# VH-VL binders against a2sq57: the designs that were tried, part 5

Target 1, 206 residues: a2sq57
Amino acid sequence: MARKKQSGGRKVEGWKAKNWYKVHAPEFLGKQFIGEIISSNPENVPGRVLTVSLGELIQDYSKQNVRASFKIMNVAGDAAYTQFNGHEMTKEFVRAMVKKRASRVDSTITVTPLGSTRELQVTITAFTINHARLSQVQELRAKMVKVVEDSAKEADFESFVSAMLKGELSKKMFAECKPIFPVRRIEIIKSESVSSAADRAAALIR
Short names: E, the ipSAE of ESMFold2; O, the ipSAE of OpenDDE; V2, 0.75 times the mean of E and O plus 0.25 times the DockQ between their complexes.

## First folded at step 6 (VH-VL; framework fv_pozelimab)

Design h12F (at its last look DockQ between E and O 0.46; V2 from the best seeds 0.00; counts 0 for: pae E 3.4 > 2)
Fold by OpenDDE, look of step 6:
Structure h12F (fold): chain C 206 residues (1-206), chain A 120 residues (1-120), chain B 107 residues (1-107)
Amino acid sequence: as target 1 above (206 residues)
Amino acid sequence: QVQLQESGPGLVKPSETLSLTCTVSGGSISSYYWTWIRQPPGKGLEWIGYIYYSGSTNYNPSLKSRATISVDTSKNQFSLKLSSVTAADTAVYYCARDSYGSEWYPFDYWGQGTLVTVSS
Amino acid sequence: AIQMTQSPSSLSASVGDRVTITCRASQGIRNDLGWYQQKPGKAPKLLIYAASSLQSGVPSRFAGRGSGTDFTLTISSLQPEDFATYYCLQDYDYPLTFGQGTKVEIK
């Protein structure tokens, strides 16, 4: 009596159908469509980051050299919703702003906008007309930092980011720095969402 | 050609305030750091401070508590006040232009200087 | 404040001589150094800026060299009108500071 070898049916691991998710910018930036993500599991969609041209997003050609990043926070149906994750000016653009025999003044600070638990690391760069002396560099740095810090104290997260991306903070910094030393341009060349100490601690407990 | 000329009293009593004015001609007080420098008799040069055309000032820490520099753009002048003077403040006082372009041209133009003597 | 040490304090030389004056900064000041000539009863005159750049109208016999902390002013062939006191200036940082001066006297 030949024992019929039960052919172990290869469980065809069912090709989980991949779904497309439409990713949208935050409401304060108009909830515009910014791209699509494909995933077989909706649970894997949150946490992904999309980067888009700020110029395209806000319809401002002057911001074409700025890239904004958005982190997907939640998915509802085929829609994915994001929060602002940071921005960066293109390296080429930043390099083009550097002039011979002039100074570049950089400062990186972390701010927490009003009522927010979210921290944002901001990199500010001033481009001078001519070479600045050390104390002038320091004074410019201090002024720029103060403007950004003061703004963060007075604005909620969305308002702060909006002001930053629209160039309002840069204008303010420029206005306050010009009386100190001849500056050509001041830009926030980068921002990055940073985990709070609390968030980092929480992540360690998980 | 830019010219600078110091004016003020040549004699000041101890504890009083030294007051000098620099008149700029041949150019406007704009886009430069207008500076005061002094030289005690037979001694070296000491930077006192500057005023930027916008009104921003910086002073030598050794004199910061006593020195005030101001600008009057309408008169094309900038001034120095030094309070609580002593014999140690006896010096030739110079006004000068600290200019910049592609490079700094530190004190490319000077006044002739004015002697201020602190004496009873 | 950055200290500028100038040497020598005085020197005697003859017309036609090569004269060298040195200035040392207490810290690095890149090339942010100027040289001045002062004659008795006159304001200092800018000779050299940015350590080695000759001011307009200054004779080519004057030359500045150096970077960082050590700087030199050289007069290749001393002329009668060159007898004066010379000062270095750091303009790297405030407060601006001068060297003590070097008096060049006729031998």
Scores: ipSAE 0.703, ipTM 0.861, lowest interface PAE 0.7, mean pLDDT 93
Fold by ESMFold2, look of step 6:
Structure h12F (fold): chain C 206 residues (1-206), chain A 120 residues (1-120), chain B 107 residues (1-107)
Amino acid sequence: as target 1 above (206 residues)
Amino acid sequence: QVQLQESGPGLVKPSETLSLTCTVSGGSISSYYWTWIRQPPGKGLEWIGYIYYSGSTNYNPSLKSRATISVDTSKNQFSLKLSSVTAADTAVYYCARDSYGSEWYPFDYWGQGTLVTVSS
Amino acid sequence: AIQMTQSPSSLSASVGDRVTITCRASQGIRNDLGWYQQKPGKAPKLLIYAASSLQSGVPSRFAGRGSGTDFTLTISSLQPEDFATYYCLQDYDYPLTFGQGTKVEIK
């Protein structure tokens, strides 16, 4: 037996009307349509965050397990424009990478890409083939961090984020760690845009 | 089945360099930690150091200033040089495979050992 | 370096006896401990890895137990071929270090 719930009636037209806004990804991702939102007041639209599948966004199904988030910065007409806010691999996908009797090497760091006022907190994880000894765990962690930090010093914000999302940083970390200890996989599993020091200082004055 | 065999002089004069080679057969030298371990007569085992097939090395701090381990992948061999030897370096020298990087377990294959005596 | 202390240094036992050898680490080493058997004139032979995992081809009368700092090797029914010196090895961190050995003599 199906349960049916009827809608309560017609929307009142012209009175407290709501508008649809088409939300677009940042320029460096091709301003792709990423979704719609509805609001009765355009001033309430900036600041909202949308999360989408990266695989669907860039039409690359190898990225279906990655969610990317975008923060609306401004509205022009019926369009809303965003900046990159972060990404995260799904917890299910990360858990599927874990193997018994292998080591998981984690590090969370904050980087500031070349010439950028924006900071990114990134979480890096390596999955070894087998159990690693303490010195190798520490050496792998140091190498992973060094690769990401050096890459951030050499790239502007959009280039760094693109390299991160496309897996180029993961490939570089894998190549640099291979001579140290057998690694099965190295990934940046999460990133998050954080307030700059100036923004944090301004918030403290309030 | 992997087999390891040590070779080199059994007698070395004090202050000279001890030089040993381990030949690996029945398997590739790649993907493992190739290790030297020694045992003075009637005494316990001492880890000397390893070489990873990439060329990366690590040594017991007690021997680091005098020990050099190298690998020759074309000959499927790795070697130990220990400089400035004294009578205290008299021992049976073993080469061993450390599979921990590719497998879980350490030192699953050992050579038969070769006695090196340091005396005049 | 991590110190590994074995006890006893030696023991005598009869065929069929249960013997237990202990190994203590100077700091926590998780379960990163191996046990080796060495007969005179021979290279050591791996018996147990990861504290409790039996190496292929090793008789099931050998058992390892422990984690952290305290570990044991037990031979449940001593056989004549078990006369040997037994060593523990920590493979938690470099330099890798062995215990001093335990000599098992059959009466």
Scores: ipSAE 0.385, ipTM 0.748, lowest interface PAE 3.4, mean pLDDT 88
Fold by ESMFold2-Fast, scan of step 6:
Structure h12F (fold): chain C 206 residues (1-206), chain A 120 residues (1-120), chain B 107 residues (1-107)
Amino acid sequence: as target 1 above (206 residues)
Amino acid sequence: QVQLQESGPGLVKPSETLSLTCTVSGGSISSYYWTWIRQPPGKGLEWIGYIYYSGSTNYNPSLKSRATISVDTSKNQFSLKLSSVTAADTAVYYCARDSYGSEWYPFDYWGQGTLVTVSS
Amino acid sequence: AIQMTQSPSSLSASVGDRVTITCRASQGIRNDLGWYQQKPGKAPKLLIYAASSLQSGVPSRFAGRGSGTDFTLTISSLQPEDFATYYCLQDYDYPLTFGQGTKVEIK
């Protein structure tokens, strides 16, 4: 969540004037205004994470239970620019998808989109109509993982994230898994940006 | 009333391919798993494999190299081919519906069975 | 593969007797167990699914119990039409495997 302003007339750290920074989503998501940050020092703005409703960001009611997180990378003037940091479907929404006597198939994988130095850890969950046998659970899991991994090999970071957030990957997984076992729903319920080994090495040298 | 009926040659020569067809009537083939099960004379039941109406298959590892199951939804049929047969493949072959994926009952309908004898 | 062992291999009983057949899985299979009845020259018939659920049309004298590795089929008052061979099936994982069968014979 974004903190837009300090409370009341209380001042801290030398009583320097606070500045407002308008935080914008990445270009591939329309550079839409996602919130304001207040700070007396622009050096303290990068690194902060803001979480917003994806449904509000892309104006799609079907995504109102999805929250997207953005990390501020740089500041220019009074504007702050972000990169995608992850998303999460609310726990309440995911729990509502659980049905008695049905199976839940989970998998967490890390993908590196085409030409990207950035990695994403994604959690995929499938819900079946009825209880599935062990080998069917394993086959569904393998197929879900393969669809997501293959999509990452074919798309750059921005295209992959767009497909994931818009539900295109869920649609592909559903189509591929439906011939294996009756599935009710398949979702990427969570994604999280993770540092690559190269980025970690670079940070240690700095 | 759903009914299953096996058909195919009752005698097959060693090293040849055994071919059986199951015809489904009284219901659609399009939402269930369809299974072949065999029973050698005087012995117990052995699961051979399944096919889902989509064409997805799974086979008993003991028969996987020789068994092929296919489905023809337009004819409401599914078939078993078992290659390189020997005397050990002599058995009554049953087709059965596995409604577990849609309902909770495994093998709720069976064909009457067809005896296949492997002999020169 | 999951091995299913039935006990006894055969038993002799009289009409009206209580008959119990046991089935043991080589590993945990939850409640993914079915019971089937087979009469000579005929296809097997599903009696019980999910270890304890009675299939529609099956007489209430048939009852299943158990979970995990140990299961039983009980016929509370044996009738003439119950003389048959009974098989258990684990449907927890592929390949699906049957027990070797228990023959219930007239005494």
Scores: ipSAE 0.536, ipTM 0.786, lowest interface PAE 1.6, mean pLDDT 88
ESMFold2 (binder alone), look of step 6: mean pLDDT 91; pTM 0.932

Design h12M
Fold by ESMFold2-Fast, scan of step 6:
Structure h12M (fold): chain C 206 residues (1-206), chain A 120 residues (1-120), chain B 107 residues (1-107)
Amino acid sequence: as target 1 above (206 residues)
Amino acid sequence: QVQLQESGPGLVKPSETLSLTCTVSGGSISSYYWTWIRQPPGKGLEWIGYIYYSGSTNYNPSLKSRATISVDTSKNQFSLKLSSVTAADTAVYYCARDSYGSEWYPMDYWGQGTLVTVSS
Amino acid sequence: AIQMTQSPSSLSASVGDRVTITCRASQGIRNDLGWYQQKPGKAPKLLIYAASSLQSGVPSRFAGRGSGTDFTLTISSLQPEDFATYYCLQDYDYPLTFGQGTKVEIK
């Protein structure tokens, strides 16, 4: 009687190659479920970015046109945990803010919240009812930047991001710019997490 | 119908402070920029400065070291003080509303003007 | 500061004439230019804003043109009440600056 030679692996076990991971928002935003991802290897899950509606995440209908991005940092069991990576108001929403005969004042700055190892690049835009005179445009831009920079110096990363996403920084900018020139609306329309100076230096060496 | 009226002494001695008040009637002071403009006899117009109802001010650099504009929203008034005056400050002083930020046009309502003479 | 140069300094005209006054800015001011009329002993009156927009209540014989640095005010058919001094004003930036004025006198 000839013996069967074992030549192949366990083909049936190949079906169980992929696992689902439940992704959760950071604790300061309630650790809410924000989506599921699929991967065959948990080592490949960290580093992925998910984008969700901010309005649905914080249950605020006024924020439905804001999208927040989260980067997965670690995995525990079937759960994946994230850090805030940035936000953006939809292009359609920002376009709708533009009024005929209005001025638009833009500024992009990088801030480092108190005690943070991470930097955040933020884009601020202000809309006036009528076009502002040049010196008023410059003064509005300087005031908007100062309000955001001062807020970053006084709050840790989570507190700063929370204030930004909930519109507290926009309210503060509006209140401080109101005495300078009639402003219709001021918003932080975009933010992006950027690597620390140490991480950038390390990347240049590699 | 918005009306502006200047008031204050018509004669000021050299080195003293010129003080004028503009009273606004027929409308609120609360949404506009308010400005002072002067005109020496027989000459052209010179913009002095503005005040927004919130208290924010801006001045012509030629007068910034001497000029102060203030607002009193409870009295619907705004005022100009110009220190260390000389004969060159002799002029008709006008107050005016600058509705640029709200209605897109500068200096749409003016007071009748008040002559201030700085004698020798 | 933005310098406003107005020409001519004075002109003589008759009722029914077409009158043109020019104003030049030392730098680009877009369309942030106004025209004012001042009669003897009275405060200036806004005629035109945003270079070409006629203020409410101002007769249609007044017209403004221009953008950038070169501007004109035209009175198409001069009337007796139009004899006055005219000033241009740039409101592009602070300090606000006026032209030196053009006196329109009876011929």
Scores: ipSAE 0.362, ipTM 0.691, lowest interface PAE 2.8, mean pLDDT 87

Design h4A
Fold by ESMFold2-Fast, scan of step 6:
Structure h4A (fold): chain C 206 residues (1-206), chain A 120 residues (1-120), chain B 107 residues (1-107)
Amino acid sequence: as target 1 above (206 residues)
Amino acid sequence: QVQLQESGPGLVKPSETLSLTCTVSGGSISSYYWTWIRQPPGKGLEWIGYIYYSGSTNYNPSLKSRATISVDTSKNQFSLKLSSVTAADTAVYYCARDAYGSEWYPLDYWGQGTLVTVSS
Amino acid sequence: AIQMTQSPSSLSASVGDRVTITCRASQGIRNDLGWYQQKPGKAPKLLIYAASSLQSGVPSRFAGRGSGTDFTLTISSLQPEDFATYYCLQDYDYPLTFGQGTKVEIK
């Protein structure tokens, strides 16, 4: 058995003065300050991911239970700039949507917005008022998937993400599914930027 | 309290279209699935199809090419048309409410049924 | 389509008897099964929904059991008004399908 932790701080000899970098959201989300990170070398800043409350970021209290993640892409001076990396609704928020006798319809799909080299994996969840029959579950799933896929074909990455985070896609899915079966709520509960095969291969051999 | 009543001709000639209407009273036609079911004399029950008040329909595959169900929410009515009838379509036709979407009750209210005979 | 098979096709019983009717689905339907009573010349009446839940106004002598593929309807003490034909219905998927019926006759 070896001791893995060392009590007390270590002196970092040869470390130059630390620098603070102010991290900003992407411009399409207002380029707002979302946090600070510390590094002695600006080349070590890109690649880090920060998670913030979407409600605070877009000043919409209805989104307080949604967290958005951003990946730092570049540094200029004391500022770090990010790209959208994904979002997730808290477990408690999603759990509160569940009713004992309702059906839950889940689907995870990967979409490529118009003109984008980036893919986004999206998880859609629908909650019905009462239990749905098998064909109705299948039809609801097909319809909500089609709405999201069609929206991705018609919007660039930033427009698609904006519509998703603001609830526009949820409203469209609700309107399209309502004639099929009584639905209580439809939400995109999670999204995640998808790594390319080359990026995964590079990570495995490095 | 909710009542359903079928109406339409009791005799239809072979190759013609059978047309029936169900009138709903004592409750709204909204937020429910409205269904047609038939029963040939001395035989069992066969589900024909449904219509949701929004106009969405689903049909038994055995009848899909011939059956059309429509709804008129302003009159609290829904109707069945069955084309190209033969003697095999002779049956008592029932309309029924399917409250599954708002309650957990399949086919909880039925009309009294109307006999349709296919004969020359 | 999901096939529903009832047994027996008919039975004879006396007032006070315990009667059991069986219904089998060709595939799993969870508890999405209803039981209906039909008297000659009348529309079917819902007795039991969700395999075991008694519809309001239906006497407690009617009981449903089962899940998946095998279901039963039991009448614990048959009354004169219970002589009728009974149908099971799967409402798991479209098209909705009925069993062929079980006729309960006077012995």
Scores: ipSAE 0.257, ipTM 0.676, lowest interface PAE 4.0, mean pLDDT 87

Design h4E
Fold by ESMFold2-Fast, scan of step 6:
Parts: structure tokens; sequence; C-alpha cells
Structure h4E (fold): chain C 206 residues (1-206), chain A 120 residues (1-120), chain B 107 residues (1-107)
């Protein structure tokens, strides 16, 4: 805070015209406190994005290398409420998954969960135990994509995101792909919310 | 040491189904891709298809409509059935092991081969 | 399907000669190429995998080179037991495809 000598030798203390806002995770992730933001105008707080350790958020230390992003949607008093915006596994964590003479199979797809106007772009990566032939790579990719797409068709946005972040989708992909080719690990290494025309229209009406 | 041995009838009549079995010894069938390959007398090698121990299969498109490969892990065997055979299917049939895990050797162990003649 | 073309179809050589066989793929297959030796009445035997890696138990006189579409197998000093038919195999994609074979005969 700034301080000034104003009159008669007395120092007058003043505070910046700024307020602290306590940011909370979405309800389906426990509405936990995820951080504080400072702003002089509450109308400028919505739209800001915070990233936090998923491991801390869900109290699962195996997820400490996963970062989850949340976008502030509205402010009520000194509290700010968010919606899920995406996640990313750290680059060093993903690099640690790569082994010599093994194959990496990547696919990026956009899914729309059941009944959702929001779209999510997800990146799926599979790591094999040894090198895979082109048709095996194609078959693994097709199977991974199908599992994720089928899950999105059968779950609402919050249930889909929860399954993704908890590793349930990775478990399903591994089980379905294991009979095709020896796989070591399959992960959704990244997701990000993508703006759709419907999502923009919904935001205006909200 | 892994050894493969083909078995089955040496003579099949046209329009019938040829049935061959490969017996694996000296190692488990449960960790590799297992393949059938054929060679008509005096000609080159033709890949027929594979089976993974889980039951997943892939076939040469030229034979896909007629070929079926199956695996029996309890007997350490895998088998080939080829339906509607003609004289063009006369060949020595080989079974072979294909890559798995950190060992990426393609077709590293072969059976001795069994001659199948299609004739009335 | 990926087509594999071998050259020559046959060659005549003497013991001690250097023999070179070539194999060409119809499309890029990286280094996913193997070489096999077949003697009359016997099953093929893997000599080289991943274009240049010698299979255990195979004599060092056998050497493979190449990547992409063009590959060679070289026998640096031909021995009596090397008279056989040699096949290349691409294992880049299914269906797996073999070359037509190169017969190495006594001169």
Amino acid sequence: as target 1 above (206 residues)
Amino acid sequence: QVQLQESGPGLVKPSETLSLTCTVSGGSISSYYWTWIRQPPGKGLEWIGYIYYSGSTNYNPSLKSRATISVDTSKNQFSLKLSSVTAADTAVYYCARDEYGSEWYPLDYWGQGTLVTVSS
Amino acid sequence: AIQMTQSPSSLSASVGDRVTITCRASQGIRNDLGWYQQKPGKAPKLLIYAASSLQSGVPSRFAGRGSGTDFTLTISSLQPEDFATYYCLQDYDYPLTFGQGTKVEIK
C-alpha cells in the first residue's frame, strides 16, 4: 500500500482501491479454495484463468504432475466461481514415459459430452513396450479414440471430466488396447476447452 | 529354445477347408504374435495372417474372406483354417513367431513347414 | 500393399566372393526390413532385422544397409554354406510382404 505525508507532518495511510477474491473450484471437484485474485473492478475478474496442481485439488499425490486450469465465470461478494478449462501433464512427466525402441501413438480429438454445449479438445498418447507397425499404430489410435468418444457420448461434461482426471478413461483405454499390442501406458495428457458458437450464445443468455 | 511344429492332412480336396495346427514348445504362446506363411512349390513366400494370444487377428486381404486363425493357449497351439480351397492353394505352409515386448525380431522362429496338396 | 522388388533374381558366385543383393520398397518403410536365408527343403532363417542388425548366431560376413526404400544385403566372403535363396521382408505395415527372392548359385 501507498503512504503519503498529507498535512501537518502526519502520515496518512491508504489502501489501493483493490479487492481480494477467493477463487473456488467447480462443485463437482469439491468447490475447494484454489487461490486468490486481486482486482480493482469485479467486472474484470470473470474470464481469468488459474492453474493448480490436480494432486492437491483431489488429494491424490499420484496426480501432482498434472495441472488443471479453471476459468472464472462469475463473482459473488468476495468469492469467484470457476468452470473447468483444461488440464496438462507436465512436459518432464510425459518425457519420462518415453523409452528406447518403444512407440508413441498420439491423437487429438474434439469431444462434446452428452447434453453439453461445451467442447473439449483432448490429446491422447499411448506408449508401447516395443516398436509398433503402422497398422498396429492405426488400430491403437482408432481404439483409443473410440473409447474416449464413446465415454463422451454417455457422460455429461462433469462426469466425463471427472473420469478423465481420475484416470478412469486411461484404465478403459489400456484394457481395450492391451489385446491389440503390448502397451505400457495410455494417458489423456492434455485437454482444453474450445469455444463453440453454441457456447458463446449460451454465455450471452446466462 | 522355442520350437514350432505344423501338423494336418497333406491332401485336401477342392472346395473343402484346409485345417492346420502349429504346436509351440520351449516357450509360452501367451506373449507373441503367431503367424502363418505359405510357399507354393518353386515360388516365393506369402504372408497369410497373424494371431495375438488374446485372439486378435489380421489377415492378408487376398485371403481374408477364406482364412481363420485361432489360438488355444491351454494346448500351446494356434491353427489355420482356409475354406473353399483350389489347386492354387497347394503350398508348403509354415507357422512362425513374430515380435513381442523389447524383442522386435520379425519372424524369428519358424516351423519346418508342411506340404498341403489340393487335388481330387 | 507394399511391393518388394529384389535384384538380381539369381547370381553365380565362387567361394570367397563378395555378393550384394538389393531390395527396393514401393514406399518408405524406414528401417523396417529383414533378410532371410532359405536352403532347399528348409524353412527360412532370419539373418538381419531392422535393416542392419545382425541376428544372434549369424556370421559377421552378413551385413545389411539402407533405409527408406533402398536396401542391400552383402556377404563379404562367400562360404559354401551360403549358397541359398535370400528374401527381404518389409515389416513396416500389414500385410507383411516378401521380395521375390535372389538365388545365390555356385559359379
Scores: ipSAE 0.164, ipTM 0.638, lowest interface PAE 4.5, mean pLDDT 86

Design h4H
Fold by ESMFold2-Fast, scan of step 6:
Structure h4H (fold): chain C 206 residues (1-206), chain A 120 residues (1-120), chain B 107 residues (1-107)
Amino acid sequence: as target 1 above (206 residues)
Amino acid sequence: QVQLQESGPGLVKPSETLSLTCTVSGGSISSYYWTWIRQPPGKGLEWIGYIYYSGSTNYNPSLKSRATISVDTSKNQFSLKLSSVTAADTAVYYCARDHYGSEWYPLDYWGQGTLVTVSS
Amino acid sequence: AIQMTQSPSSLSASVGDRVTITCRASQGIRNDLGWYQQKPGKAPKLLIYAASSLQSGVPSRFAGRGSGTDFTLTISSLQPEDFATYYCLQDYDYPLTFGQGTKVEIK
């Protein structure tokens, strides 16, 4: 089986062959097949984002309500390779966590993992068992933020994201907050990989 | 049914440390906040601070430099120490449970109170 | 700290009277307000929590109203056992703060 490019004949105008590209998760998530995209031009493949069930990707039923997004960075042959772009828990799943007469503590922060050129905006939500007073809500928020920021200072991008997606950061936040006030659940419910237009332009020049 | 009982010396000399213990019976100390409140004779109530069974504390800023609350879960007790006392610290001292849940019961159970007089 | 101001400081009433005590917070505290009754020589007793919820075992003649900064405790038909000092408490934030008290005395 050999395929040779035609060099002298007229080609049908306006008709283009479409090729399938097999998209793979980043290596730190097993480089698993996550989907296929179709394009007539490989130049149009990078930059596209695919969203998949995290639970299916890592074979963990506890993550069935988490969706992970991946951005295609490059192509090699018929394979496309991605980097982590973000995650979110479904609105229904988060809504089910809300209980009457308990407190909800929210915080959105931006972290830069060790040695990373990309930032990650994360949204942390904690649910208490009992009604928390204002100062306790503020203490819980500060502790959650500190745990996540400290973890980002100690881990590269992939290690930080892996810890976040596997629930290790949630477990650490829970352990640190439990001595302050009765906490039922703490989750990073959303993350978004951040890159400015300037950073994007700079990356293309480099 | 939960009961709280204060104990400790009824007379403390000026400049010394006031020390009180609250014994909790009929329930576990390993939940809720456990709180000290005081009331000078003929006056109103002043919240001193709380302790959670983990050792986490919060104090009235007016007393924070002098007050220490500790908990002993094995004895089902929590204690108050107030240093450098003056006549202004003469009061009935109460221990109380601060309950939270679906029903908000701030300071729902109180001890009987113990009078501490600061005099030479 | 959140300042709690009660009015009146004292009142004289007869059995069967309707008594109203007011409590004002220096800032919004939602409905995080309790009412306590204290009889001479005894510890305070919780009457009302969450501004309007009657504590179990407390007679229905006691009623609380209000939210935000303005709160009232009403005793619809004063009984002999109701002669006491009443305190409001905000539990919105630490430090917890009490009103100065309202003494309800026999006329």
Scores: ipSAE 0.339, ipTM 0.694, lowest interface PAE 3.3, mean pLDDT 86

Design h4L
Fold by ESMFold2-Fast, scan of step 6:
Order: sequence, then C-alpha cells, then structure tokens
Structure h4L (fold): chain C 206 residues (1-206), chain A 120 residues (1-120), chain B 107 residues (1-107)
Amino acid sequence: as target 1 above (206 residues)
Amino acid sequence: QVQLQESGPGLVKPSETLSLTCTVSGGSISSYYWTWIRQPPGKGLEWIGYIYYSGSTNYNPSLKSRATISVDTSKNQFSLKLSSVTAADTAVYYCARDLYGSEWYPLDYWGQGTLVTVSS
Amino acid sequence: AIQMTQSPSSLSASVGDRVTITCRASQGIRNDLGWYQQKPGKAPKLLIYAASSLQSGVPSRFAGRGSGTDFTLTISSLQPEDFATYYCLQDYDYPLTFGQGTKVEIK
C-alpha cells in the first residue's frame, strides 16, 4: 500500500518507521515501475530480488510465460533501482513444448558480453520437429552455442540481454540451425547473472 | 502416394563417374531427408548418404571422398555422383525417403532400384 | 561405425510357424532400430520402427522388441508372402548401418 507517514523526519522513540520503496526496472528495459517493497531501514533494501512477468514489463503478450528477475542495487529517496539478474520460462511452458518422438537439445554456457564485468549463465533449449539422431543433436548444440557466444562478443551487457529477452537470439539460432535439422523452436529458457573472474579477484585484494 | 524412381546408365566404365537421379512424385521434396542406399548382388545394404532439402549433406565415411549428393527442389529430384568407380561399386542403387516424422519413419519409401554394373 | 549383427543368417520354416530373428548392436542405440523386409528383385519395405512400432499397413503378426543393444523381430504365424530376407537398421547415428540380413526360406 501507499505511505502512512505524515512527515519524513519525524520519529517515535523505540519504534522504527516502515517505508515503502517503489522499485524500477533498469533503464534499458524502460525504467518502469515493477513493484513495491517495505523496509524500516534503507540499507536493507539493496540486494533484494523481485521477479515480474516479462510480458507485462515489455507489453508483449507472447512473453507472458517468461519471468524476469531484478536485483536492487541502490535507493534514492523512495525509489529503488535495479540491475537485470536473470530470467526463466515457466516449467509448465517449457514442458508443453515437448512432443513425443521429437528431440530436446539442451546446453548451459557462460558468456561475458562485450566490455562487461558481469557474466551470464544461459540455458539454451532446442525442440526439433522430428526425432534427431546423435550427430544432429551434437551439431545443433554446437551451432546454438556458437551463435550465442558470437552474439555476446558483439554486444554490451544491456544490448545482449535485450536481444535475448525479445527473442532476437532465438530467431538467429533458428535460422542458423534450420539447414542442419528440422527445428520447431529454439529458446534461451533461463539466464542467471554471475560476477566475472576479474570482479572476484578484485574483491580478494581489498 | 509418394513414389521414388531412379534413373541413370546401367553400365559405367572403371575410373569414370557414376551419375544417378531420383525423381519424387506424389509429394513435395521439402521438409524431408533423401538418401541413397546400395546393395551389391547377393550382399547386404550399405547406406551412402543423405541430403536435406535445404542442401545439407552427410556421407558414409567409406564413400565421402567420392560421393556427392545434390537436390533440385524445382524438379522434385535429387542425384548421386560417385567418382572413380571400380568393380566394387557394382550394385543395385536405391533412393529412399528418410522421414523422421511424428511417427519416426526411417527410410519409409524406397525407389524400385537400378542396377549399375562397373565393367569395361 | 555402429555394427549390426543378425542371427541366424538363414532359417527354414513352414507356413504357420513362429519365426524369431535377432539383431545386436555393437553399442547402445536406445530404441532407434527398424526392421525391413526384402523380397527377391524388390526394394526393402519398412515393417517396424522405433524397435517395436508397427508401420501402417503391416500385418499384426509382425512384432519387434528390445532396446539398447539386443533386439528381436517375431513373426507369430508365418504366411506364404513372408518368405523374404529381413534386415535390421540402426538409425541412432550416422552412418546408418544395416545388419547382414536373415533369409527366411520355405522348408
């Protein structure tokens, strides 16, 4: 709900005032309102993660079964600002993609977008129209991985994430894989933000 | 229904190139794998290779250096060329459809076969 | 390449007999195995796919079993039109490989 306090500086001895913080998506995803949290201490707000429907966030009904997660990084007044933390397609949505006598090809890789200190662990899944033989499965997996890795080398963090979430990478993987084997659908079903090796090394020196 | 028909010369001289064409009728060549298989007289079946309608190919390693498969979607045909033939290449050559399908049908339709004899 | 071995190489049987043919793969191929019937002078015909699934139009007396490395084809009551050579095919990986064949002859 809305704030209940009358004056910002007024406090009661022995009590903590609870404040509402309006959480906003990152600028590259429109900086729109994604939710509210309540806390008695502003220093406890950073680090929290909120998950919202991607379809609602980008106004695209086709992305309704995709959930995007955002980690609060800082607070300014009553507003909290986030960084992209990952995404996930719902288990029910992914399960519905499976067909009898078709193949599912999975791969999990870690990519570092151009100029980024942040890494993303992404899970790619391809669903074939027909049952794929072992060498086709291996070729599809290698091609999917190469497309995603090449895209990460050519785009900064925000551009890469935007392309991933909007389905541009899925379209490119589909086009590149079609000559190898009949594919019905290729998706990046999950991503998770991780710190880079450089960031971890820097933290140890302090 | 889908039918496949092989055509090409029945006699090829040693060291020359064997050339065969498979004509597909009763259905589109698109969205399927198309394959060549051979059978020497009195012996078993040997898979030669496939072509996907997109042009993607895969060959039996034993024949890869000599075999080329091509597809012409406008004519609903695909072809096999086998270079540097010897007497060991004498066989009945079959073309076949390799539809993995929702029902998973490996090699579900075959041509009638054409005998190719390698002799001088 | 995956090697497919059939047993027996030939057998003699009478109409009405139950016939069993075996096929062994040199490595695991899941259920990616088909059975084909070839009559003299004719192209092979698909009987069974995915180890045990009967192709449309094929009589129910034909049955396939097995998974992994060991497979069987059974003809429960042999008919005159069943005298032919039978081949197994692994379609797990390329190159596709056939067994050497089993000839079913009249006794």
Scores: ipSAE 0.343, ipTM 0.693, lowest interface PAE 3.1, mean pLDDT 87

